# VH-VL binders against PH domain leucine-rich repeat-containing protein phosphatase 2 (PHLPP2), part 29

Target 1, 249 residues: PH domain leucine-rich repeat-containing protein phosphatase 2 (PHLPP2), of Homo sapiens (Human) (q6zvd8r785to1033)
Amino acid sequence: SHGLAEMAGQRNKLCVSALAMDSFAEGVGAVYGMFDGDRNEELPRLLQCTMADVLLEEVQQSTNDTVFMANTFLVSHRKLGMAGQKLGSSALLCYIRPDTADPASSFSLTVANVGTCQAVLCRGGKPVPLSKVFSLEQDPEEAQRVKDQKAIITEDNKVNGVTCCTRMLGCTYLYPWILPKPHISSTPLTIQDELLILGNKALWEHLSYTEAVNAVRHVQDPLAAAKKLCTLAQSYGCQDNVGAMVVYL
Below, E stands for the ipSAE of ESMFold2; O stands for the ipSAE of OpenDDE; V2 stands for 0.75 times the mean of E and O plus 0.25 times the DockQ between their complexes.

## First folded at step 20 (VH-VL; framework fv_adalimumab_6cr1)

Design g03 (from f02 with heavy chain M101L S104A M105L; at its last look DockQ between E and O 0.81; V2 from the best seeds 0.00; counts 0 for: pae E 3.2 > 2)
Fold by OpenDDE, look of step 20:
Structure g03 (fold): chain C 249 residues (1-249), chain A 120 residues (1-120), chain B 107 residues (1-107)
Amino acid sequence: as target 1 above (249 residues)
Amino acid sequence: EVQLVESGGGLVQPGRSLRLSCAASGFTFSSYAMHWVRQAPGKGLEWVSVISDNSGHIYYADSVEGRFTISRDNAKNSLYLQMNSLRAEDTAVYYCARDRLEWALYFDYWGQGTLVTVSS
Amino acid sequence: DIQMTQSPSSLSASVGDRVTITCRASRDINNYLAWYQQKPGKAPKLLIYYASTLQSGVPSRFSGSGSGTDFTLTISSLQPEDVATYYCQQYDSYPYTFGQGTKVEIK
């Protein structure tokens, strides 16, 4: 089960969208996603509508977690480019499926992300981050990469004045400075795994992983949990779009 | 069956130009990014250049930037490398290679290569 | 540029031996790593991609492992036909870069 909360804050536009499919691939798995277009409303919605379909196709072609996730992002990125989309979005995708490789585990979780959306697993009451933040500010290696590639970094710390993210879906015209190649992690799920939190940049800027886990681990309703996270972020001064999804495992 | 066949290699003097070609078959050429990779005699592999499926993205290694031009003709299933201002250090077997997917991936197919020798 | 450092530069082992080749990236390459086999006078052949995925048609004695910056190619049981130079290659970002190569010979 899952709960989703999205709050626009002081902004009148909601540029965060989410994907939640408790039943995926003929009921053998589940898919959860979060997309943040920053100030763009269109692209997150588009990804919300298309990303799962792409994933479904890719999982049918490969049983390797890294392969089908990487391909999902690359194919999605390509499609955006072909459609003439000039904007970009952070993207987080979580795929839970039966684990065929580890007999000790019933299910496996694969997480892939670009941009600033992050997933955190609560394992034994402790947060386990499963994502990588791809921004000029948070990733010095990526910052150096784009510099080495002779990108223009503006005074407001944006690649060509467009985005602070070094990896996204979209902004295809900024390739190869902006890459569609996600960070991918995969882990067997165990009895110690309690819940999964998906959050956008605004959420994680205001809540630590530990605080987020502690806030929701005893909440029985995942929707209430998600709302609590967003409310907490706002209480700490979050004025931007904030999105949180809590998946009980 | 996927096939890549390079041609156009040979002996050339420094400062001269040479044009390499790669003929592709057995797959939808227009759907794949293509690369040139070279290997100096007895040395390792060096990535040279890439061109996206629609030629919208082109990039070069610093060592060849400004001297080499990668291009493609999707109607002819052909990849090209125009090499100008050739130097002795450009001596190598030149391979054309296909990305696994549309772009920015590993090389799943390689040609047999064509030898370019730059010598006075 | 991302530097790829292979070790060893060369090795000699007996048929049936376990062979390990290491590749280190100068930064995190997010597992966008491939391994190639190149036999003398031939073009490189893809063995492994995404650090650990075996290319179709490649013998199961080949395997890839590692993450982040450190990666390993393993031949579980070296065969005579495995005599070749092996290369790692990152495709996380341009320019794509290769390791220096590891020459594998049979004793």
Scores: ipSAE 0.803, ipTM 0.922, lowest interface PAE 0.8, mean pLDDT 95
Fold by ESMFold2, look of step 20:
Structure g03 (fold): chain C 249 residues (1-249), chain A 120 residues (1-120), chain B 107 residues (1-107)
Amino acid sequence: as target 1 above (249 residues)
Amino acid sequence: EVQLVESGGGLVQPGRSLRLSCAASGFTFSSYAMHWVRQAPGKGLEWVSVISDNSGHIYYADSVEGRFTISRDNAKNSLYLQMNSLRAEDTAVYYCARDRLEWALYFDYWGQGTLVTVSS
Amino acid sequence: DIQMTQSPSSLSASVGDRVTITCRASRDINNYLAWYQQKPGKAPKLLIYYASTLQSGVPSRFSGSGSGTDFTLTISSLQPEDVATYYCQQYDSYPYTFGQGTKVEIK
């Protein structure tokens, strides 16, 4: 089961969207996603509406998690077409499926992301980050790549004055500085795996991984847990769009 | 069956120009990004350039930027490399290589190559 | 540019031996690594992509492993037709770069 909370904060648009399917691919798997368009609501909505269908097609063509997750992102990026030429979105996708390869596990979890949305697994009460933050501030190697490729880094720390992200779906006019290739992480799930938290940049700017896990670990209702995360971020001064999803494993 | 055939290699003097071609068959050429990769005699592989399926994205290795021009003609299923201001260091076998998208970027099919020798 | 460093530069082994080739990237490339086989006088041939996925038509004695910066190509039982130079290639970001190559020979 899952719970989702999305709050606009002080902004007049909600540019964060989410995807949650507890029953996916004939009911034997699950998919969860979060998308953040920063200042645009169009691309997160498109990804929310289309990315599960892309994943469904890709899982029928490969049994390798890395292959079908990478292809899902690249196909989704291409499908944005003109809408993705000058607009971009962070994208985070989590896929849970049966896994017979590990005797200690019934399921595997694969997480893929571009941008600044993050997934954090609660394993034995401790946070395990499963995503990579693709930003100029938090990823020095990506920042150096963009500089070596002669991008203009403006005074506000943005690539060509557009985005702090070094990887996104969309923004194709800024290629090759802004790449759609996701970070992909896969892990077998065991009884020690309690829950999964998905959150956008605003959530994680205000909550540490440990704070987030502690805040929701013993909350029975995942919707209440997700709302608690967003409310906590707002109480710490968050005025931006904030989104959180809590998935109980 | 996918087939890529390079042509246009030969012996040229430094400072001169040469144009390479790659004829594609057995797949929908207009759906694929195409690359040039080269290999100096007895040396390893070096990526040279990419062109997207619609020619909208083109990139070059630093070693050839400003001197080489990649292009394609989707109606003729053909990829080209115009090589100007050739240097001795450009001596290599030049391969055309296919990838599915400019971002997917492993080369699933390669041509047999065409040798370019820049005279001593 | 991302440097790709292979080791060993060459090796000799007997038919039936298990051989292992390693490739190290100068930065994290996640799983965006391919392996190619090049026989003398021939074009390179794709063996493995996404670090561990075997290309169709490649014998199952070939396998790949690793992620991040450290990657391995393994030939579980070397055959005479496996005499070749093997290259790793990163495709995480431009420019795409290759390792220096590992020449595999039969004793």
Scores: ipSAE 0.481, ipTM 0.796, lowest interface PAE 3.2, mean pLDDT 89
ESMFold2 (binder alone), look of step 20: mean pLDDT 93; pTM 0.935

Design g04 (from f02 with heavy chain M101L S104T; at its last look DockQ between E and O 0.77; V2 from the best seeds 0.00; counts 0 for: pae E 2.5 > 2)
Fold by OpenDDE, look of step 20:
Structure g04 (fold): chain C 249 residues (1-249), chain A 120 residues (1-120), chain B 107 residues (1-107)
Amino acid sequence: as target 1 above (249 residues)
Amino acid sequence: EVQLVESGGGLVQPGRSLRLSCAASGFTFSSYAMHWVRQAPGKGLEWVSVISDNSGHIYYADSVEGRFTISRDNAKNSLYLQMNSLRAEDTAVYYCARDRLEWTMYFDYWGQGTLVTVSS
Amino acid sequence: DIQMTQSPSSLSASVGDRVTITCRASRDINNYLAWYQQKPGKAPKLLIYYASTLQSGVPSRFSGSGSGTDFTLTISSLQPEDVATYYCQQYDSYPYTFGQGTKVEIK
């Protein structure tokens, strides 16, 4: 089960969208996603509508977690480019499926992300981050990469004045500075795994992983949990679009 | 079966130009980004250039930037490399290679290569 | 540019031996690593991609492992037909770079 909360803050525009399918791939898995377009509403919504279909196709072509997830992002990116989409979005996908490789685990979780959306697993009451933040501010290696590639970094710390992210879906015209290649992690799920939190940049800027986990561990309703996270972020001064999804495992 | 066949290599003097071709078959050529990779005699592999499926994205290694031009003709299933202002260090076997998927940038199929020798 | 440091430059082993080749990237390449085999006088052949995924048609004695910056190609039981130079290649970011290669010979 899952709960989703999205709050527009002071912008009065929701530039965060989410994907939640408790039944995926003929009911044998589940897929969850979060997309943050920062200031645009169009691309997150588009990804919400398209990425699951792409994932489904790729899962049918490969049993390798890294392969089908990576290809999902690249194919999605390609489609955006072909459609002439110039906007960019952070993207996070979490795929839960039966684990046939590890007899000790019933299910596996694969997480892939570009941009600033992150997934955090609550394992034994402790947060386990499963994502990598691809921004000029948070990743010195990526910052150096784009500099080495002779990108223009503006005073507001944006690549060519467009985005602070070094990896995104979309913005195809900003290649090779902006890449569509996600960070991918995979882990078997155990009885110690309690819940999964998906959040956008605004959420994680205001809540630590530990605080987020502690806030929702004892909440029985995942929707209430998600709302609590967003409310908490706002109480700490979050004025931007904030999105949170809580998946009970 | 995927096939890539390079041609156009040969002996050329420094400062001269040469045009390489790669004929592709066995797959939908227009759906794949294509690369040139070269290998100097007895040396390792060096990525040279890439062109996207629709030619919208073209990039070069710094070593060839401004001198080489990659292009493609999807109707002819052909990839090209125009090499101008050739230097001795450009001596290599030049391979055309297929990108497995647009934007991946690893190569699942290679041609047999064509030798370019730049010498006085 | 991302530097790919491959080790060793060359090795000689007996048929049936376990062979290990390492590749180190100068930064985290997020497992966007491929391995190629190049036999003498031939074009490179893709062996492994995404660090550990075996290309179709490649013998199971080949395997890839590693993450982040350190990667390994392993031949579990070296065969005569495995005599070749092996290259790692990162495709995390532009420009795409290769290791120096490892020449594998049979004793």
Scores: ipSAE 0.929, ipTM 0.959, lowest interface PAE 0.5, mean pLDDT 96
Fold by ESMFold2, look of step 20:
Structure g04 (fold): chain C 249 residues (1-249), chain A 120 residues (1-120), chain B 107 residues (1-107)
Amino acid sequence: as target 1 above (249 residues)
Amino acid sequence: EVQLVESGGGLVQPGRSLRLSCAASGFTFSSYAMHWVRQAPGKGLEWVSVISDNSGHIYYADSVEGRFTISRDNAKNSLYLQMNSLRAEDTAVYYCARDRLEWTMYFDYWGQGTLVTVSS
Amino acid sequence: DIQMTQSPSSLSASVGDRVTITCRASRDINNYLAWYQQKPGKAPKLLIYYASTLQSGVPSRFSGSGSGTDFTLTISSLQPEDVATYYCQQYDSYPYTFGQGTKVEIK
């Protein structure tokens, strides 16, 4: 089961969208995603509507998690077409399926992301981050790559004055400074794995991983847990769109 | 059947120009990024240039920037490399290569190459 | 730019030997690593993509492993037709860069 909360804060638009399927691919797997367009609502909605179908097709072409997750992102990037020329979105996708490659585990979790949405696993009561934050501030190697490729970093710490992200789906006019290639990681799930938290940049700017896990670990209703995370971020001063999803494993 | 056929190689004096062509067939050319990759005699592979599917993004290796121009004609399924101010170190077999997904991936198909020799 | 360093630069082995070629990236490239085979006088041929996935039609004696910065191509039992130069290539970010190559010969 899962719970999702999304709050506009002080902004006039909600530019965060989420995807949740507790039953996916013949009912044995699950898919969860979060998309943040920063100032645009169009791309997150497109990804919300299309990425599960893309993943379903890619899983039929390969059993390798890295292959079908990477291809899901790149095909989804291409499918944005003209809408993705000047607009971009952070994208985070989590796929849970039966795992026959590790006899110590019945399921595997594969996480892929571009941008600044993050997935955090609660393992034995402790947070395990599963995504890479693709921002100028938080990824010095990516920041250096962008500078070495002669992009302009404006005073507000943005690539050519457009975004703080170094990887996104869309923004094709800024290629190759802004890349669509996701970071992908997989981990076998065990009894120690209690829940998964998905959140956009605004959530994680206001909550530590430990605080987020502690806030929701013993909340029985996943919707209440997701609302609690967003409410905590707002109580700490978040004025931006904030989204949280809590998935019980 | 995917096919890439390079042409236009030959012997050229230093300082002169040469234009390479690559004819593509068996796939939707306008959906793919295309590359030039070269190999000097007895040496390894060196990426030269890329052009995106709509020509909106073009990049060059430092060794050729300012001298070479990549272009494409999607109506003719053709990729081009205009090589100006040629130097002896540009002597190589030049391959056109397809980017497997629309852009930024590995090269799943290569042409057979065309030899460019730059010699006095 | 991401530097790709292969080792060894050349090797000789007997038919049936296990051959291992390594490739090191100057920064983390996750799994965005391909291996190519180039036989004398021929264009390169894709063997492996995403570090470990065999391209269709490639014999199962070829395998790839590694992630991050350190990668390995293995030929489990060298055959006469495997005489070639092998290249790794990163495709995490532009410019796409190749290792310098590893020439494999039969003793």
Scores: ipSAE 0.528, ipTM 0.785, lowest interface PAE 2.5, mean pLDDT 89
ESMFold2 (binder alone), look of step 20: mean pLDDT 93; pTM 0.930

Design g05 (from f02 with heavy chain M101L S104L; at its last look DockQ between E and O 0.63; V2 from the best seeds 0.76)
Fold by OpenDDE, look of step 20:
Structure g05 (fold): chain C 249 residues (1-249), chain A 120 residues (1-120), chain B 107 residues (1-107)
Amino acid sequence: as target 1 above (249 residues)
Amino acid sequence: EVQLVESGGGLVQPGRSLRLSCAASGFTFSSYAMHWVRQAPGKGLEWVSVISDNSGHIYYADSVEGRFTISRDNAKNSLYLQMNSLRAEDTAVYYCARDRLEWLMYFDYWGQGTLVTVSS
Amino acid sequence: DIQMTQSPSSLSASVGDRVTITCRASRDINNYLAWYQQKPGKAPKLLIYYASTLQSGVPSRFSGSGSGTDFTLTISSLQPEDVATYYCQQYDSYPYTFGQGTKVEIK
């Protein structure tokens, strides 16, 4: 089960969208996603509508978690480019499926992301981050990469004045500075795994992983949990669009 | 079966130009980014250039930037490398290589290569 | 540029031996790593991509492991036909770069 909360910031435009399919790939798995377009509403919504279909196709072509997730992002990125989409979005996908490789585990979780959306697993009451933040501010290696590639970084710390993210879906015209290649992690799920939190940049800027986990561990309703996270972020001064999804495992 | 066949290599003097070609077959050429990779005699592999499926994105290694031009003709299933202002250090076997998936940038198929020798 | 450093530069082993080749990237390449085999006078052949995924048609004795900056190619049981130079290649970001290669010979 899952709960989703999205709260618009001061701009009254919701630029965060989410994907939640408790039943995926003929009912054998589940897919959860979060997309943050920062200031644009169009691309996140588009990804919300298209990413699962792409994933489904890729899962049918490969049994390797890294392969089908990477391909999902790249194919999605390509489609955006072909459609003439010039906007960019952070993207996070979480795929839960039966684990055929580890007899000790019933399910596996694969997480892939670009941009600033992150997934955190609550394992034994402790947060386990499963994502990588790809921004000029948070990743010095990526910042150096972009510089080495002779990109223009503006005073407001944006690649060509467009985005602070070094990896995104979209912004195809900014290749190779902005890459569609996600960070991918995979882990077997155990009985110690309690819940999964998906959040956008705004959420994680205001809540630590530990605080987020502690806030929701004892909440019975995932929707209430998600709302609590967003409310908490706002209480700490979050003025941007904040999105949170809580998946009980 | 995927096939890539390079041609156009040979002996050339420094400062001269040479044009390499790669003929592709066995796959939808227009759907793949294509690369040139070279290997100096007895040395390792060096990525040279890439061109996207629709030629919208082209990039070069610093070592060849401004001197080499990659292009493609999707109707002819052909990849090209125009090499100008050739230098001795450009001596290498030049391979055309297919990207497994657009923008992945690892190479699942390679041609047999064509030797370019730049010497006085 | 991302530097790829292979170790060793060359090795000689007996048929049936376990062979390990390492590749280190100068920064995190997010597992966007490929391994190639190049036999003398031939074009490179893809062995492994995404650090650990075996290319179709490649013998199961080949395997890849590692993450972040450190990666390993393993041949579980070296065969005569495995005599070649092996290269790692990062495809995380431009420019794409190769290791210097590891020459594998049989004693």
Scores: ipSAE 0.892, ipTM 0.949, lowest interface PAE 0.6, mean pLDDT 95
Fold by ESMFold2, look of step 20:
Formats: sequence, structure tokens, C-alpha cells
Structure g05 (fold): chain C 249 residues (1-249), chain A 120 residues (1-120), chain B 107 residues (1-107)
Amino acid sequence: as target 1 above (249 residues)
Amino acid sequence: EVQLVESGGGLVQPGRSLRLSCAASGFTFSSYAMHWVRQAPGKGLEWVSVISDNSGHIYYADSVEGRFTISRDNAKNSLYLQMNSLRAEDTAVYYCARDRLEWLMYFDYWGQGTLVTVSS
Amino acid sequence: DIQMTQSPSSLSASVGDRVTITCRASRDINNYLAWYQQKPGKAPKLLIYYASTLQSGVPSRFSGSGSGTDFTLTISSLQPEDVATYYCQQYDSYPYTFGQGTKVEIK
């Protein structure tokens, strides 16, 4: 089961969207995603509506997690069409499926992302980050790449004044400064794995991984858990769109 | 089954132009991104340009931008590279190469190549 | 730019030998690594993509492994037709770069 909370904060628009399918691909897997358009609501909603179908097609063509997750992101990037020319979105996608090595006895979790939405796994009560933060501030190697490619870094630490992200879906006019290739990680799930937290940039700017896990670890209702995370971020001063999803494993 | 056949290479003087062609067969050409990749004599491989399946996205390496123009004719299953203002450093074997998506950048099938020599 | 360093630059082995070529990226490239074979006088041919996935029509004696920065191409039993130069290529981030090549010859 899962719970999702999204709060606009002090902004006029909600530019965060989420995808949750507890039963996916003939009921054998599950898909969860979070998309943050920063100042646009269009791209997150397009991704929310399309990425699960793209993943379904790609898993039929390969059993390799890196292959089908990367292709899902790049096909989804293509499907944004003209809407993705000047607009972009962070994208985070989590796929849970039977373990290829022993599908009868265990499951695996594969996480792919561009941008600044993050997934954190609670394993034995401890946070395990499963995503990469593609921002100028938090990824020095990506920041150096963007500089070497002669992008303008504005005073507010944004690529050409547009985004802090070095990777996103969309913003094709900023290629190759902004890339659509996701970071992908996979891990087998065990009894130690209690829950998964998905959150946008605003959530993780205000909550540590440990605090987020501790806040929801013993909350029985995943919707209440997700609302607690967003409320905590707001109590710490978050005024931006904030989104959280809690998935019980 | 998949075939890519380049043509149009030759010896040219610096500052002149050449047009390369690539004829495709054995696959649905209009469903794939196409690239040009070059290999200078005795050197490694260098990506040159990409064009998406419908020509909606076109990108160039910095070394050729403004001088080279990639194009395709899906009705003729053909890829082209117009090379203007040629320089000695453009001397290479030019390959056309197939890619599922224009942002993926690994090349699942290659043509045999055509040699371009820019000299004197 | 991501530097791709192959080792060795050349090798000579007997038919039937297990051959290993390594490729090291200067930064983490996740699994975005391809291997190409270029036989003398021929165009490159894709062998492996996403570090370990064998391209259709490539003999099963070829395999790839690794992730992050360290990658390996293995030929489990070298055949005469495997005489070629082998290139790795990263496609994680622009500019997309190739290794310098490893020439494989039969003794």
C-alpha cells in the first residue's frame, strides 16, 4: 500500500505530480513515481499519464533493469514532444518486481531518476538513499560538465537562468547542458525493508533522510505518513510545492 | 539484414564542400535516429551529428557546428551530410550509424564508411 | 570530459584462450557503457550495450561486466575471427567518448 500528499504551500500552482500503481504488469509488479516541474504543471502531468505505459512496453523487451528503465526515461522524454522543448521536469520512477534470479522467493526494487526528486528506502530502520541529486550544488562532477560545455551559470546557481538541475526530462533546447539520462540503481528487497519514501526537492531541503524515516516508520496509515512529512517540511519553513509518497513494503 | 552504405567521399581542397549519402535497407528507416561518426586515419572514433526519426531534433559536435548539415529523406531511406568549409582536421572515414533514440548515443549498426581527405 | 582508458593497448593470445580487456572511466558512468569490435578494414560493430547486454547476433563467447568506473569485456574462448580492435564507449554524459582501443591478435 501507499499514501501520497502534495501541498502547494505559498504558490499559486501545484507543479508536482505522482504516479502510483500497486498492481502493474498483470499484477506481478508495482510502480511509483514523482515528477516536479518547478514552475510548470504541464510536464509532470504528462509524465504521470504516460510513464507507466512506456515502462510496460519496455519491460517486455528486456529483463535488464538498466536497459528498460533508461529506455523508459528516454522514450518518455521523446513523448513530451513540443511541450518538452522549453519546459522540463524532474522525474523519479520506482519499479518493484519479482527477483529475476528467484522470482518465487523475493522482489527487487529498481529506482531511476533525473533531477532532484529522491527515493529513500527504510532498511532496518535506517535510510538508504536510492537516487542521485542532479543539481549544480550537490553534484560537482555534473556542475563541472555543464561549465566545460560553456553553459551560463547565473547568480542564482541555475543553468542559463532556467534550472538548478543538470538532468531532466524535457528542456530539449538546453541539450547537451541538460541531459535526460537517468541514474539507475537496483537492490533486492528483504524482510529488513520496511518502506520507501519518494519526495521532491522541497521535501528533502527541509528534512534529513533520518528524520523522514523516523517520522513515518511506525505510522500505520501511509496517507497519514505522507501528510506528516509534508507538514513537517512546512513547519520547518517550506513555502514551495512539497510532495511526499510513502510506500509500505 | 540491416545495411547502411555510405558514398560521396573523396579528395577535396580545404574550404571546399562535399555531400555524403547513406543508403539504408533491411529495417524501418523512419523509426530510427541516424548519426554520422568519423574516424581520422590511425585515430579513434568521434561523433559528428545526429538527426531524429522525423528530423525534429538535430545536434552537432562543436567541431563541425555551423559548417555541416545533417538531413534525411525517409521516402528514399537516405541520410545525408553536407560538409562545407572543409578543413584538414575533417579528414576521416565517415560512418553512418543507427540509434534507437537521438539522446541514447550508442550505435547498434554501422555502414562500411566513406573516406574524406582534405588536403592542400 | 570523461576519459575512457582501455587496458591493455594490445595483446596476443592463442585460439581457445580466455581474453580480458578492461575499460576505466574517469567518472561514474552508471551502466552506460558499450563495446565495439572493429575488424581490420571494417566498420565497428556493436557487441555489448548497457555494460553487460549482448547485442543480437553476437556470439555467446563475448560477455561484459562491471558498473560505475570499471568495466570488462571477456572473450571466453578466442577464435581466429576475433582478431580486431575493441573499443569501449561511455554514453552517460556529453561529450560521449570512446576508449583508445585494444588490438587483439592471434599468436
Scores: ipSAE 0.704, ipTM 0.845, lowest interface PAE 1.5, mean pLDDT 90
ESMFold2 (binder alone), look of step 20: mean pLDDT 92; pTM 0.921

